# Designs tried in a protein design chat: VH-VL binders against Elongation factor P 2 (efp2). Part 2

Target 1, 189 residues: Elongation factor P 2 (efp2), of Mesorhizobium japonicum (q983m5)
Amino acid sequence: MVKVIASSLRKGNVVDKDGKLYVILFAENIHPGKGTPVTQLDMRRIGDGVKVSERYRTTEQVERAYVEEREHTFLYADGEGFHFMNPETYDQVAVSEAVVGDAAPYLQEGMPVQVSQFNGIAISLVLPQRATFEVVETEPTTKGQTASSSYKPAVLSNGVRTAVPPHIAPGTRVVVMTADGSYVERAKD
Below, E stands for the ipSAE of ESMFold2; O stands for the ipSAE of OpenDDE; V2 stands for 0.75 times the mean of E and O plus 0.25 times the DockQ between their complexes.

## First folded at step 1 (VH-VL)

Design e10 (framework fv_ebrasodebart; at its last look DockQ between E and O 0.01; V2 from the best seeds 0.00; counts 0 for: pae E 11.6 > 2, placed apart)
Fold by OpenDDE, look of step 2:
Structure e10 (fold): chain C 189 residues (1-189), chain A 121 residues (1-121), chain B 108 residues (1-108)
Amino acid sequence: as target 1 above (189 residues)
Amino acid sequence: QIQLVQSGAEVKKPGASVKVSCKASGYTFTNYGISWVRQAPGQGLEWMGWISAYNGNTNYAQKLQGRVTMTTDTSTSTAYMELRSLRSDDTAVYYCARERYFDWSDAFDIWGQGTLVTVSS
Amino acid sequence: QAVLTQPPSVSVSPGQTASITCSGDKLGDKYAYWYQQKPGQSPVLVMYQDTKRPSGIPERFSASNSGNTATLTISGTQAMDEADYYCQAWDSRTDYVVFGGGTKLTVL
């Protein structure tokens, strides 16, 4: 961490306040006609998303956190969280379920993931936009159904529910978007 | 699949109330907020308010204060929006949208299909 | 309450670059968001936090935000991009979400 003056802070910066990390959502320097200039910071607390609003003197020192983004490889998950490894240094980091969030079902061993860290603590992840999974359950295909027909419900091997084209059958590997599980295409394995 | 499914269209008389539901699935309901946005015919998007599925905190648009109530049921992962004292200019498609505040994006990344509410005498 | 102003309409020929602006006081100091809405459909998030593109959104979509203006840029505009586009921001003073008036993008 480094101390910077409040007026130098911008949205997107991460600051440490009372031992908790916050992302700046809004920063404004206010120079009243009368009075001391102040910096208005609206922030989102990392971890629970609580919004806070703070005012500092423009010259007041604030602890800014350096956030490093590095590609990691997902290894495995256990009771301690989701484990990722830096393929260059082989350092491992445990990421909490809270940070992983809804991305959890889409994590696969060996998957490259962008991990944002502050002081060695993972604070966010970015998964590849697409991932491949096997369809384990779906409705039967009828002879009258074509590729242009309505999508049918399906369940992927990771338990995620999605919709697939009529011609997709159980056992087929499909590419889905990791953001919402939506079907993209049949896998080209 | 991550989705929000809203209740069906409503036809109401002026002065009546309407309650629209928004069922969430495919994600951890309590990790996100739900915003309600309406759109009158041929008009733009209007933010109505927000509710945290985590703690139930709400924030309503000023023009709707006293007339709108947003709630959540965590057991069913469902959000509700009640609008009272309906008038003709409340006729609109009402959307629920997931707000990603937990990961600081603060974006409405998932939207319901919309619920048409028609207010007419 | 904050106001976001968009041009009511923008026209572009296929393959050309479309730019949709959103103006608001101190908007550049805030995060701007963009939504696409096609007729009869729900809005779709196309850009968030000024410049970030959600998964599934084509790379031809980009955005910027500085001063008092956020801009959505669509390079190589396609017919399928014809839609209404709305900018959005959060007003910290009131804690309200504000949408722009929307811009109808027509692909000629």
Scores: ipSAE 0.382, ipTM 0.760, lowest interface PAE 1.4, mean pLDDT 91
Fold by ESMFold2-Fast, scan of step 1:
Formats: C-alpha cells, structure tokens, sequence
Structure e10 (fold): chain C 189 residues (1-189), chain A 121 residues (1-121), chain B 108 residues (1-108)
C-alpha cells in the first residue's frame, strides 16, 4: 500500500478503505467557487460488488494498492481453482474460475501467463495471444468452395469449437487465438 | 452453459404492477450482480437499476425510484424486478443482464431473452 | 438521462472500416462499453473497459476512449455486422449506468 492524494486517483486504480479493497470506476475533482476542493470517487468493492460513492478533500491521503503483473507458468487446475507458479521465485498463486473465465480451456501445463494481483489476490490473467491444439474432429471433405475461401467446423483437443480451412484434416495441429479460438495457421512443428 | 431465462410476456392495465423473473444457470449466482434494462418499442436502452446477488444491495435509476423493487432468491438463483403504478409509457421489453464485478470488468456480459410488458387499458 | 451522444446512423460498404462515435463530457475519464443489438434480439457485449474485446467477438472489432469521445471501430465490415450499436458508460451522477441513443449501422 502507498498513500496518495485523492486528486491523483483515476479509473482502474485500487484503493483500500477500512480493510476492504475497491476499484475506482470514476474519479472527478470538483473545485467550487468557494469552499474546499473535493474528489468524488465512484468505486466497486472487490468480492461482493457493492458500489459506493465517496468524497475526499483533494489533498486527503488514500491508501492505494498497486497491481503487480508478473509472469507465471500454469501448473494444474483443481477444486480450488487454477494454479500458477512464478518460475523465478517458485511462489504459487491460485486464480479463481471467475478470474480465468473463458481462458480456462486454453491453459496448458507449462504455459507462460501474466498474472495481475494485489495483496495476494489474483484479479486478471493474460494468456499468450496464440496456442497450439490438435484438431480431433472435423469434416473430411468440402465441396463447392476452394481451400482458401471457406471454413468448416472443427473441435480442438481442448474441447473448443472453431472453424478451419477445408484442407485441415483430423489429427492436424493448428495455432488458434486464445481470445476467441479463431484459426490462425497450421502448426509448423 | 451460462444462461439467464426470463418469465413470459405480460399485459397489464394502468396502475397495476408487474414482476419479471430472471433465472440464472451455469455459474455461481452470488458472485455477480444483475442489472435491469428496458427498451420501449423503437427506442434505445434505458438502465433501471442493479442488485448484488451476494448481499441484496440495490441501486435504482432516479426516474424509477419509489416505483421499482429488485430482489433475489439465492436458493433458486433467480432475480426479480417489480415495477408498480404502471403507465402506458412503461410498455417495453425488459431485460436482465449479468454484471461482472469479480474480475473488475463491470460489463453486462450475459443478457436474458427479454420480457415484453404491455400496459394498455 | 441523455448524457452520451451517438450519430443516429452510419453506412459503410462491405470490407470497409466503420467508425461509430460516442460523445460525453469527460467520457475518457470513465469506462466505456459497447453493445450490438440485432432486430428482435437481446444486446450482445462487443467491447468492455474502453478497449477490451470479449471472447467470441471477432478481432475486427476494436475501440478507444479519450477526451470526450469513445469510438467503436469495425474493420473489414461484413453484412452480419448490421445492427444497432449502443455505447454505455459508468457515471458518478444520479445513475450509475448511462446508455447512448444508439447508432444504426448499415452495410451497403
């Protein structure tokens, strides 16, 4: 935690108020013609989602939590969530299903990821832009279209459904975007 | 599969009240908020308010304060929106939408199919 | 509350880039969100927190938010992108959520 003046806070900053953490959704500095300048903060409490509005004098000190973004590697998933290890320090971090979200199917043991956390709590996870998976199911033939003009449904080894060019056969390894599972190219192993 | 399923269409007379339900499935209900958004025929989106499924805290749009109540039933993973003293200009499609706050996105990422409420005499 | 202003309509030819603006006082100091709505359907989140794209939304969708204007950009626009687009912001005044009036995107 570091104390900062209220007027320096902006959207996306995290603050500690009475032992509870909040993300700022909006900050506005108000300078009335007479009276004390104030900072209006609209924020959401982390964990239970309660929205609050707080007013501070612009020069008032507020505890700000700084988000640490560090590389980790994916280890495994279990009932407690998804587990990652910092390869330099060997520190482990558990990331909840809510934070991992739609990225979960793309996690592979040993995959490097960026984990953002504060006070030991993971708040976001960024995977490599691309990942490689085997096509386990796809239609064997295409008709009426050239190989470069049409795509056909496919199921990847991680269970994700995507679309691939007509020339991709079952058993082919393909590179996909982790953001949406979209096909990029054939793997060149 | 993550889903919000709303109750069916309703026709009400002016002065009546309507209560729309929104049943959640495929996720931990109490980790998310639910916002209610309405859309009059041919018009844009209008936010009505939100409720935390964790603790029941609510925030209502100023225009609707005193007429709207939002509740949740965590045992059935269902959110409710009751609008009272209905007027003809309350005729709209009413949507519930899941609000992600756990990952700080605060986005309405999953929407119900909508419930048409028609207010006519 | 009508705090966010969008053009009523935008037209673009297939394959071209569409830009939809959303203007509001100090909008760049707030998080902006974008929703796509096709006739008879529920809105679909296409952009969140100014620049982030949800999984399942094509990479041709991108967005920015600075100063007083947020912009949704659709590159290589396709017929399937025809829809009404609504911006939304978190606002500290009397309502936490404000929607823009909507923009009808027509692909020639």
Amino acid sequence: as target 1 above (189 residues)
Amino acid sequence: QIQLVQSGAEVKKPGASVKVSCKASGYTFTNYGISWVRQAPGQGLEWMGWISAYNGNTNYAQKLQGRVTMTTDTSTSTAYMELRSLRSDDTAVYYCARERYFDWSDAFDIWGQGTLVTVSS
Amino acid sequence: QAVLTQPPSVSVSPGQTASITCSGDKLGDKYAYWYQQKPGQSPVLVMYQDTKRPSGIPERFSASNSGNTATLTISGTQAMDEADYYCQAWDSRTDYVVFGGGTKLTVL
Scores: ipSAE 0.031, ipTM 0.582, lowest interface PAE 7.3, mean pLDDT 84
Fold by ESMFold2, look of step 5:
Structure e10 (fold): chain C 189 residues (1-189), chain A 121 residues (1-121), chain B 108 residues (1-108)
Amino acid sequence: as target 1 above (189 residues)
Amino acid sequence: QIQLVQSGAEVKKPGASVKVSCKASGYTFTNYGISWVRQAPGQGLEWMGWISAYNGNTNYAQKLQGRVTMTTDTSTSTAYMELRSLRSDDTAVYYCARERYFDWSDAFDIWGQGTLVTVSS
Amino acid sequence: QAVLTQPPSVSVSPGQTASITCSGDKLGDKYAYWYQQKPGQSPVLVMYQDTKRPSGIPERFSASNSGNTATLTISGTQAMDEADYYCQAWDSRTDYVVFGGGTKLTVL
């Protein structure tokens, strides 16, 4: 643990408040032209997920936990969760479905993922912004659908439903955003 | 009646430490901050630092970093200021003052009666 | 090191208006506070947040803050108003408190 000023806190930091650990979800430094500057923190308690909102003077000290961030490689998922390996040490880490969340369908074997750990427990992960998937199913026609639609429905190899341009056929490799599955472009070689 | 009542006058030798207490009554102690302000004889007010009674966080004046410690005891509604390595120019009246922290006004609306600390050999 | 500058003394006759100034760089961008201290007594808050008066402070006390200068004004000055007066601002970046050097108000 290390004391830091409140204004230095960012999303993903872990803080100790009254013996309980919280992950910062949102931090905003409010610097009015008059009045005292404050840091507004929205946090989630590790363990039970309780949300709290706290205001601090920007220079108030808070206890910040050291969070270790290291690249891992995704291996596989099973009933115990999602399994990652540190490619330098070969140590494996199991990450819960709650931590992986909506990122789960975008994970690919061998994918580099930044894993943030506190005391060896994974608390967050960052995927590459873009990933490539094959279109396994797309609607055979978009004519007569709507005048405002230039995209047609598609299903990706990871099961995600998205929309693609009309020229995309099944078997086409496409680049999508890992945040929401939105189409970016055809994959390039 | 809202009050801050400080401990009695102290006489100290150079190099010693002093710890002044400030007992609050008549309000919810943990909803406010406490500042410490000193005044040398014939001189103006000098802010020493601040402590939150809510969580014990402190902010010390840069000139006093390393010599001052401020604490609170919420069970007795008491704030403390300890000044170490005393020298003759630390002779002053030491005040505690309540800060209206949670209403965002930041005014020092209630002051203790002051504690004279005299540093002499 | 932020500095708030006050005149060392101000003298007025009873019944006259006293004005005590407090100068600081862009002080009008910050809230100003005023404290009265009578001999042998603790300071008492007399104005806060530029223009607000606490309960129990007479209406003859008023204040303003614009540009680089805050001003405490006492109309109909009485002998009981004789005291030292301190302005105060809160440094928005460090949360340090800055006091002015004080002004001795003499009423004769």
Scores: ipSAE 0.005, ipTM 0.474, lowest interface PAE 11.6, mean pLDDT 84
ESMFold2, look of step 2: ipSAE 0.000; ipTM 0.446
ESMFold2 (binder alone), look of step 2: mean pLDDT 91; pTM 0.937
ESMFold2-Fast, scan of step 4: ipSAE 0.006; ipTM 0.461
ESMFold2 (binder alone), look of step 5: mean pLDDT 90; pTM 0.932
OpenDDE, look of step 5: ipSAE 0.290; ipTM 0.737

Design e11 (framework fv_ebrasodebart)
Fold by ESMFold2-Fast, scan of step 1:
Structure e11 (fold): chain C 189 residues (1-189), chain A 124 residues (1-124), chain B 108 residues (1-108)
Amino acid sequence: as target 1 above (189 residues)
Amino acid sequence: QIQLVQSGAEVKKPGASVKVSCKASGYTFTNYGISWVRQAPGQGLEWMGWISAYNGNTNYAQKLQGRVTMTTDTSTSTAYMELRSLRSDDTAVYYCARGSHYTDEFGYYYMDVWGQGTLVTVSS
Amino acid sequence: QAVLTQPPSVSVSPGQTASITCSGDKLGDKYAYWYQQKPGQSPVLVMYQDTKRPSGIPERFSASNSGNTATLTISGTQAMDEADYYCQAWDSRTDYVVFGGGTKLTVL
């Protein structure tokens, strides 16, 4: 265990809170002017999967557990969960739906993923920050003109709903953030 | 009809805080971001920061870091900007403006619909 | 610091072409945007993504952005075009939006 300030915590870190271990699913630092700066964390308890949202002062010390992170490649999903392979050893690991969480729609066969294990159990995974998907459905802009700068709704090939610039047409491949599906840019392929 | 309607003028003492609201209508609030821009009397436009209504992410101007907080209430399609520890040089018209909730390597960042502005006067 | 430089004032006669420049290091590598502001009014987006014109903006407005300089051009300038004009771009040094200092266009 190492003590770290709350603001240093990132997705995939494991922390001890009141004798229970939690994996960080999401971390955000909020710096109000007169108020106390806080770190907002979404966490999942290891063992029973209970999700909690906590706020810490950014300077508050939190006990962090060491976990081993290794690169794996996504293979497929089935009734037992999501299956990943170590590209060096070809050893496979199954990761539960609770661990994969909101990242599930972004997984693509062959995608490199960091898998964190604690005592041999997969407890979190981190996808590449960006992934490319085809826009399968999008609506014309409300203004219907080239001059419109308004975003429009779109559905990606993985089923995720997002907002894209008005010049993006169905069939266009786009780069999105895997954390939230937000549009980044048109793919360069 | 796309509109942003801001709260009314405020008069504050130095050291106080002000919170300006920006009510959006005529579009899907969560598909855009809201930028905040101020303009001191007789001066140019100064960018303060923005918030994504899509995911709640914020980005604040360096000069205002630690004094400003931007939030949204998705249920009412309203954005808020709170500025604390007010000084006389914070006297300005404060605008909200609709824009992108992201930027790319080319600086895709527009402000296409603007609120009417809110005058904040910080008296001695 | 200030990364976008505009002339503080530009004067033209009615019907002539006005040119307002916005200078910044490698500005042509980024999108430039232009806003018009009349006294007592909110800014209005008049050009976006270097060369594109929003719905409702007259065709006499055009723009370019290359090298270190973006230019807003108003052909056949009318009295109603008298206003302050601001350029805007993304500052890659700070990851913040920056405005130019503004240019007062006078039509005499």
Scores: ipSAE 0.000, ipTM 0.444, lowest interface PAE 21.1, mean pLDDT 83

Design e4 (framework fv_ebrasodebart)
Fold by ESMFold2-Fast, scan of step 1:
Structure e4 (fold): chain C 189 residues (1-189), chain A 125 residues (1-125), chain B 108 residues (1-108)
Amino acid sequence: as target 1 above (189 residues)
Amino acid sequence: QIQLVQSGAEVKKPGASVKVSCKASGYTFTSYGISWVRQAPGQGLEWMGWISAYNGNTNYAQKLQGRVTMTTDTSTSTAYMELRSLRSDDTAVYYCAREGIAAAGTDYYYGMDVWGQGTLVTVSS
Amino acid sequence: QAVLTQPPSVSVSPGQTASITCSGDKLGDKYAYWYQQKPGQSPVLVMYQDSKRPSGIPERFSASNSGNTATLTISGTQAMDEADYYCQAWDSSTAYVVFGGGTKLTVL
């Protein structure tokens, strides 16, 4: 184990908290204007899957365990989980629905993903920050709406609900953040 | 046009702090990370850490833990690197560089494809 | 494990092939990256993810990474290729990213 400052932690890292190991599901550094900067961590305990939310000062030291992280390619999902292949060794790993979590709707065949393993067991999965999906449903462009209501609801081809600028029509491909489905931009093609 | 523009040269005394800025333009700032790399006179490149422009997640070089802080201001597309408790051996040119997505703390990322012009920080008594 | 080792210098005549090595424990299990730096200038990414070349980098640049050694190869070396070259990879004993010590390529 190595001690690191809390602000260095990111999704997929494994930390020791009171003698138990947790995989980080979400990490965010918050720098309030007049407050103490804090790192917000959402974590899942490796042994029993208990989820906890913790706040640390950004400079607070936390014990981080080493895990083996390797690029895999998403193959398919079935009733038994999500299946990935190491493109160099051809080893396949099955990842449970609990580990994949909210990332599941964003997985696309052929997508490179980072799989973290601890003692040979997949414990965390990190997708590329961005993924491209088609808008399958959205309201018509609302010319004349107030500037404050510039974004409108939309449903992506993967079923995720998001908000897009008023000029985005159904059929448009858009780039979204895989962490929360938020709109980034129109796809470049 | 994709560009990173850094703040000007600084001269500091030992024990002081320095904060270097890096303003991005020509791309979606929140889709990339920013790495900070320094180079002492006549020496090689030394990685200091990186920050995600979307969520502020950071990863710092172990030797700089506790002395460095990286932040972003997405409203101005600007990244910052603050180094505290300066020593004479912190004299270096400090670079910011755009870095592709670093997924889970291993080798998966696209490298540093766009670099700022560098900021000379001189620490002298 | 923590250190990437490069030769301090490599010399080549114009038109010859230059080879710059980068050695690290199990480096071939990781992605390697290469940067070119000319005096007074910022580094430029010339190779990424072992063997991929960014847009704008001449085809005479190629690279490989296997076992403990990554290699940058410049075929038909030109005077304009004279620069310092740095390899880069991740190391678990540090804060993830580490650079090699650099190699000065002279073309004479």
Scores: ipSAE 0.000, ipTM 0.424, lowest interface PAE 19.7, mean pLDDT 82

Design e5 (framework fv_ebrasodebart)
Fold by ESMFold2-Fast, scan of step 1:
Structure e5 (fold): chain C 189 residues (1-189), chain A 124 residues (1-124), chain B 108 residues (1-108)
Amino acid sequence: as target 1 above (189 residues)
Amino acid sequence: QIQLVQSGAEVKKPGASVKVSCKASGYTFTSYGISWVRQAPGQGLEWMGWISAYNGNTNYAQKLQGRVTMTTDTSTSTAYMELRSLRSDDTAVYYCARGYEDLYGSGSYYTDYWGQGTLVTVSS
Amino acid sequence: QAVLTQPPSVSVSPGQTASITCSGDKLGDKYAYWYQQKPGQSPVLVMYQDSKRPSGIPERFSASNSGNTATLTISGTQAMDEADYYCQAWDSSTAYVVFGGGTKLTVL
């Protein structure tokens, strides 16, 4: 274990709170124009799944558990969960739906993923920041639009809804952020 | 690849102590626990206890509490099991195995990779 | 202490289905695990968390756990499956692991 300031904590980190280990699901640093900076953490307790929200001063020390991340590649999903393989050792690990969470739609066979394990159980995973998907549905480009918003709705090949620039047509491959599905750029062919 | 290599056979007199080592390789040692299981000649498997390689927390079988101590050295990825006040009925093959444990006793305990075993013979 | 009871031996002909039972009070409320041990060798995990099969274990191995009985089933049994099989569960009252007495599977 090491002590770290609260503002350094990110999704996927494991912290010790009152002798219990928690995986951070969400972290936000709030710097008000008037007032004390605060780190808001949403966490899930390992072992029983209890979710808690905690606030710390950004400079407050928090015990962080050192849980090694190992690269795995996504294989498949089935009734037992999501299956990943360590490409060096050929170990396979099954990761539960609760741990994968909102990342599930972004998983692609062969995708490199960082998996954290504690006492043999997968407790966290980190996908690459960006992934490429085909746009399967979007509305036609509208000319002469003078509204402040120029993006249009689109549905990706993984079922995720996003917003894309007017020039993106169905069949175009696009790069999106895996954290929220937001559009980054057109994939290059 | 993943391997647990145990120390060699031991012959001890009643009342002595034995310390068996288990060196792990091919995985992140601190992400798993180590279970110790013994098997007397011609008998079944008997669980002795568990140690987390992450925090050193231990759980010992009630029959062995007071006589057994389990430790780990994360710098060498090695687990140790010491059994004291040996009796003739402690003669057995002692195994270490990589283990899984839920922090709150969810009933998810099990082991996947096992060491080759260490024969401990207790006789005069 | 909780006790898991297994038949001491089970015999099947090659190609037939072998069934090995493990009985314990309310065992179906707990996870059951199965290990295979061949003479002179270390145990090998063949089934975990009632019915899940580790990578490398043939599809002919399956398992269930309900009520008071967990069952390991080996379909199309082969000579290479001849071994001692042990069930395992966690005793929630003591927070300790308990093994069944073992079943010798003979394939003739």
Scores: ipSAE 0.000, ipTM 0.477, lowest interface PAE 15.9, mean pLDDT 84

Design e6 (framework fv_ebrasodebart)
Fold by ESMFold2-Fast, scan of step 1:
Structure e6 (fold): chain C 189 residues (1-189), chain A 122 residues (1-122), chain B 108 residues (1-108)
Amino acid sequence: as target 1 above (189 residues)
Amino acid sequence: QIQLVQSGAEVKKPGASVKVSCKASGYTFTNYGISWVRQAPGQGLEWMGWISAYNGNTNYAQKLQGRVTMTTDTSTSTAYMELRSLRSDDTAVYYCARDDYVWGSYRPLDYWGQGTLVTVSS
Amino acid sequence: QAVLTQPPSVSVSPGQTASITCSGDKLGDKYAYWYQQKPGQSPVLVMYQDTKRPSGIPERFSASNSGNTATLTISGTQAMDEADYYCQAWDSRTDYVVFGGGTKLTVL
């Protein structure tokens, strides 16, 4: 454990609140014009996934725990959760749906991910910044539309909705950001 | 195979000091801490303090502040607990137990030494 | 600062379920741990982080921790389970280990 000021905390840090560990999902420092500066933290309790929102004075000390990140490869999902394998040790780790959260639709067999563990408990995942998916549904390409005109709605093979340039047709593979599903570029084909 | 082996029983007079050792084996000593816990005859467990084998940082129970010192010798994977100004109510079995330094203070005390009986009598 | 309170003794017949409680202010917001100690022996970890069981500890041992009370449950209690049981928590503010006063389990 190390004590840090609240304003130094960021997403992915693990903090102690009365003996229970929480992973920070969101952190923001707020400086109102005539009010006390505060740090807003949205956190998930590691043991049971309970989400809490806390406000601290920006200078208030909070205990931060050390966590270990190790590369794993995604294998599959089942009733126990999402399964990953350490490519060095071949150890498998099952990660709950609560921990995987919004990253779940972007997981692909063979995908390298960073798994953060504390005392044998998986507490967060970091996916590659980008991933490739096929567009399964989108509006027809319209004659005379330019890339600068407007993006159109699309549904990816993983079920995620995004917006793509007018020239992207169903069946096209596209690269998207795993953080928000936003379009980056057309894949090789 | 993880083991903590403690030094032998001690008999001390009031006002003396005692130093108990705890030799660790079977794991990377510097990745963990050592907690010291004592138990007076017929009584419960009382935590005395904790030391990190990584950097030597300590945290002592308030009741023992000023009388206890915990140290480590990383070259021999040994932790030490010295208690000064002994009183009759310090008569107890003293245990060392493996504690988590690297991951904070939430790992259980998962491996315990066999205990060292310290008797303080006139 | 935290104080953990256990009943001094619990008695059960062989095969019955034993329940040992550990009470503390907002204990459910902390991790609870349980240790078994037989006469003349060192404590042995039997439950950690509220509900987890170490390898080698029988499945008849289970535990919970909610509100102000943590509970160690031993189903189908056997004579070999006769021992003193201690709960433990971490006081995160002081980084102190806090033990309960212990419960003597008698199996008659």
Scores: ipSAE 0.000, ipTM 0.436, lowest interface PAE 19.1, mean pLDDT 84

Design e7 (framework fv_ebrasodebart)
Fold by ESMFold2-Fast, scan of step 1:
Structure e7 (fold): chain C 189 residues (1-189), chain A 121 residues (1-121), chain B 108 residues (1-108)
Amino acid sequence: as target 1 above (189 residues)
Amino acid sequence: QIQLVQSGAEVKKPGASVKVSCKASGYTFTNYGISWVRQAPGQGLEWMGWISAYNGNTNYAQKLQGRVTMTTDTSTSTAYMELRSLRSDDTAVYYCARDTWELEGRYFDYWGQGTLVTVSS
Amino acid sequence: QAVLTQPPSVSVSPGQTASITCSGDKLGDKYAYWYQQKPGQSPVLVMYQDTKRPSGIPERFSASNSGNTATLTISGTQAMDEADYYCQAWDSRTDYVVFGGGTKLTVL
């Protein structure tokens, strides 16, 4: 346990609150004009999966627990959750849908991920910052559209909707951010 | 319709404790805090402290530290304020009020009707 | 620091503008709030976050907050506005609420 200021907390950190452990799902620092600078935390309780939203003053101290983080490779998903293998030990871990959350559409067989465990329970998952997907559908570029307004809607092979430059055609592989699906660049061929 | 309904008047002897209740209705109880504010006869408003109905966190006025305890019962949407070691200068109307700090400020948009607590022998 | 000063009383004739001040060190760096209280009744929020009116409060109520002074202004004052008015501040660093001493508004 170590005390940290609320504004330093990030997704995947584990905090002790009233003797119960929570994993941070989302953290945002909000600085309203004359109001309290606050850290908004969305958390999931490790014991029973209950989700809570909590606001801390940004400078308020919070107890943070140490968690073990190790690289795994994504294998498959089924009704019991998402399955990963440690590539060095071959140990497998099942991660619940609640833990994987909005990262699920970006998982690809063989993808390296960081799995955080506390007392043998998977509590957090961090994907690579970028992932490559094929554009399966995109609208034609509107005639007369300027370069500064040139992004067009597209659907990726994983079903995620994004915006791409007008020269990106269906069938092109693109690199996107796994955090929000935003376009980064065309994948190198 | 948002309402805060408080328990009835109390008469206590010096040294006793009093526990005032505040039943909330018409909104999601756990989304707001409850502040307690008292007013001695003919005097102004004095803030006593706050409790979050969401997580039970409290913050009490320095003058009342060690004498006041605030609690909530989320199953009945009720807040409680207990004041111990009562003195004659604790005679006041005690108000509960909905505390809106979650809306980027701390202020009181709905108030209970008040509970008169008289401390005398 | 922990004190908000209000004049104990303000008197106006019906239809005149009433001005109630609330002074505190660097009060303009904090949000100010205003409550109306009639005898035997609970306080009612009439102004929040310096300048905002709750639903149901007439447009003739307005407020400002700058420097060391917050002001509640009631234009076209009516007999029904006769009440005690309290300012309130909140300091986000200390998480402490403080009320002014109150101002009795008399509408003659």
Scores: ipSAE 0.000, ipTM 0.465, lowest interface PAE 13.6, mean pLDDT 85

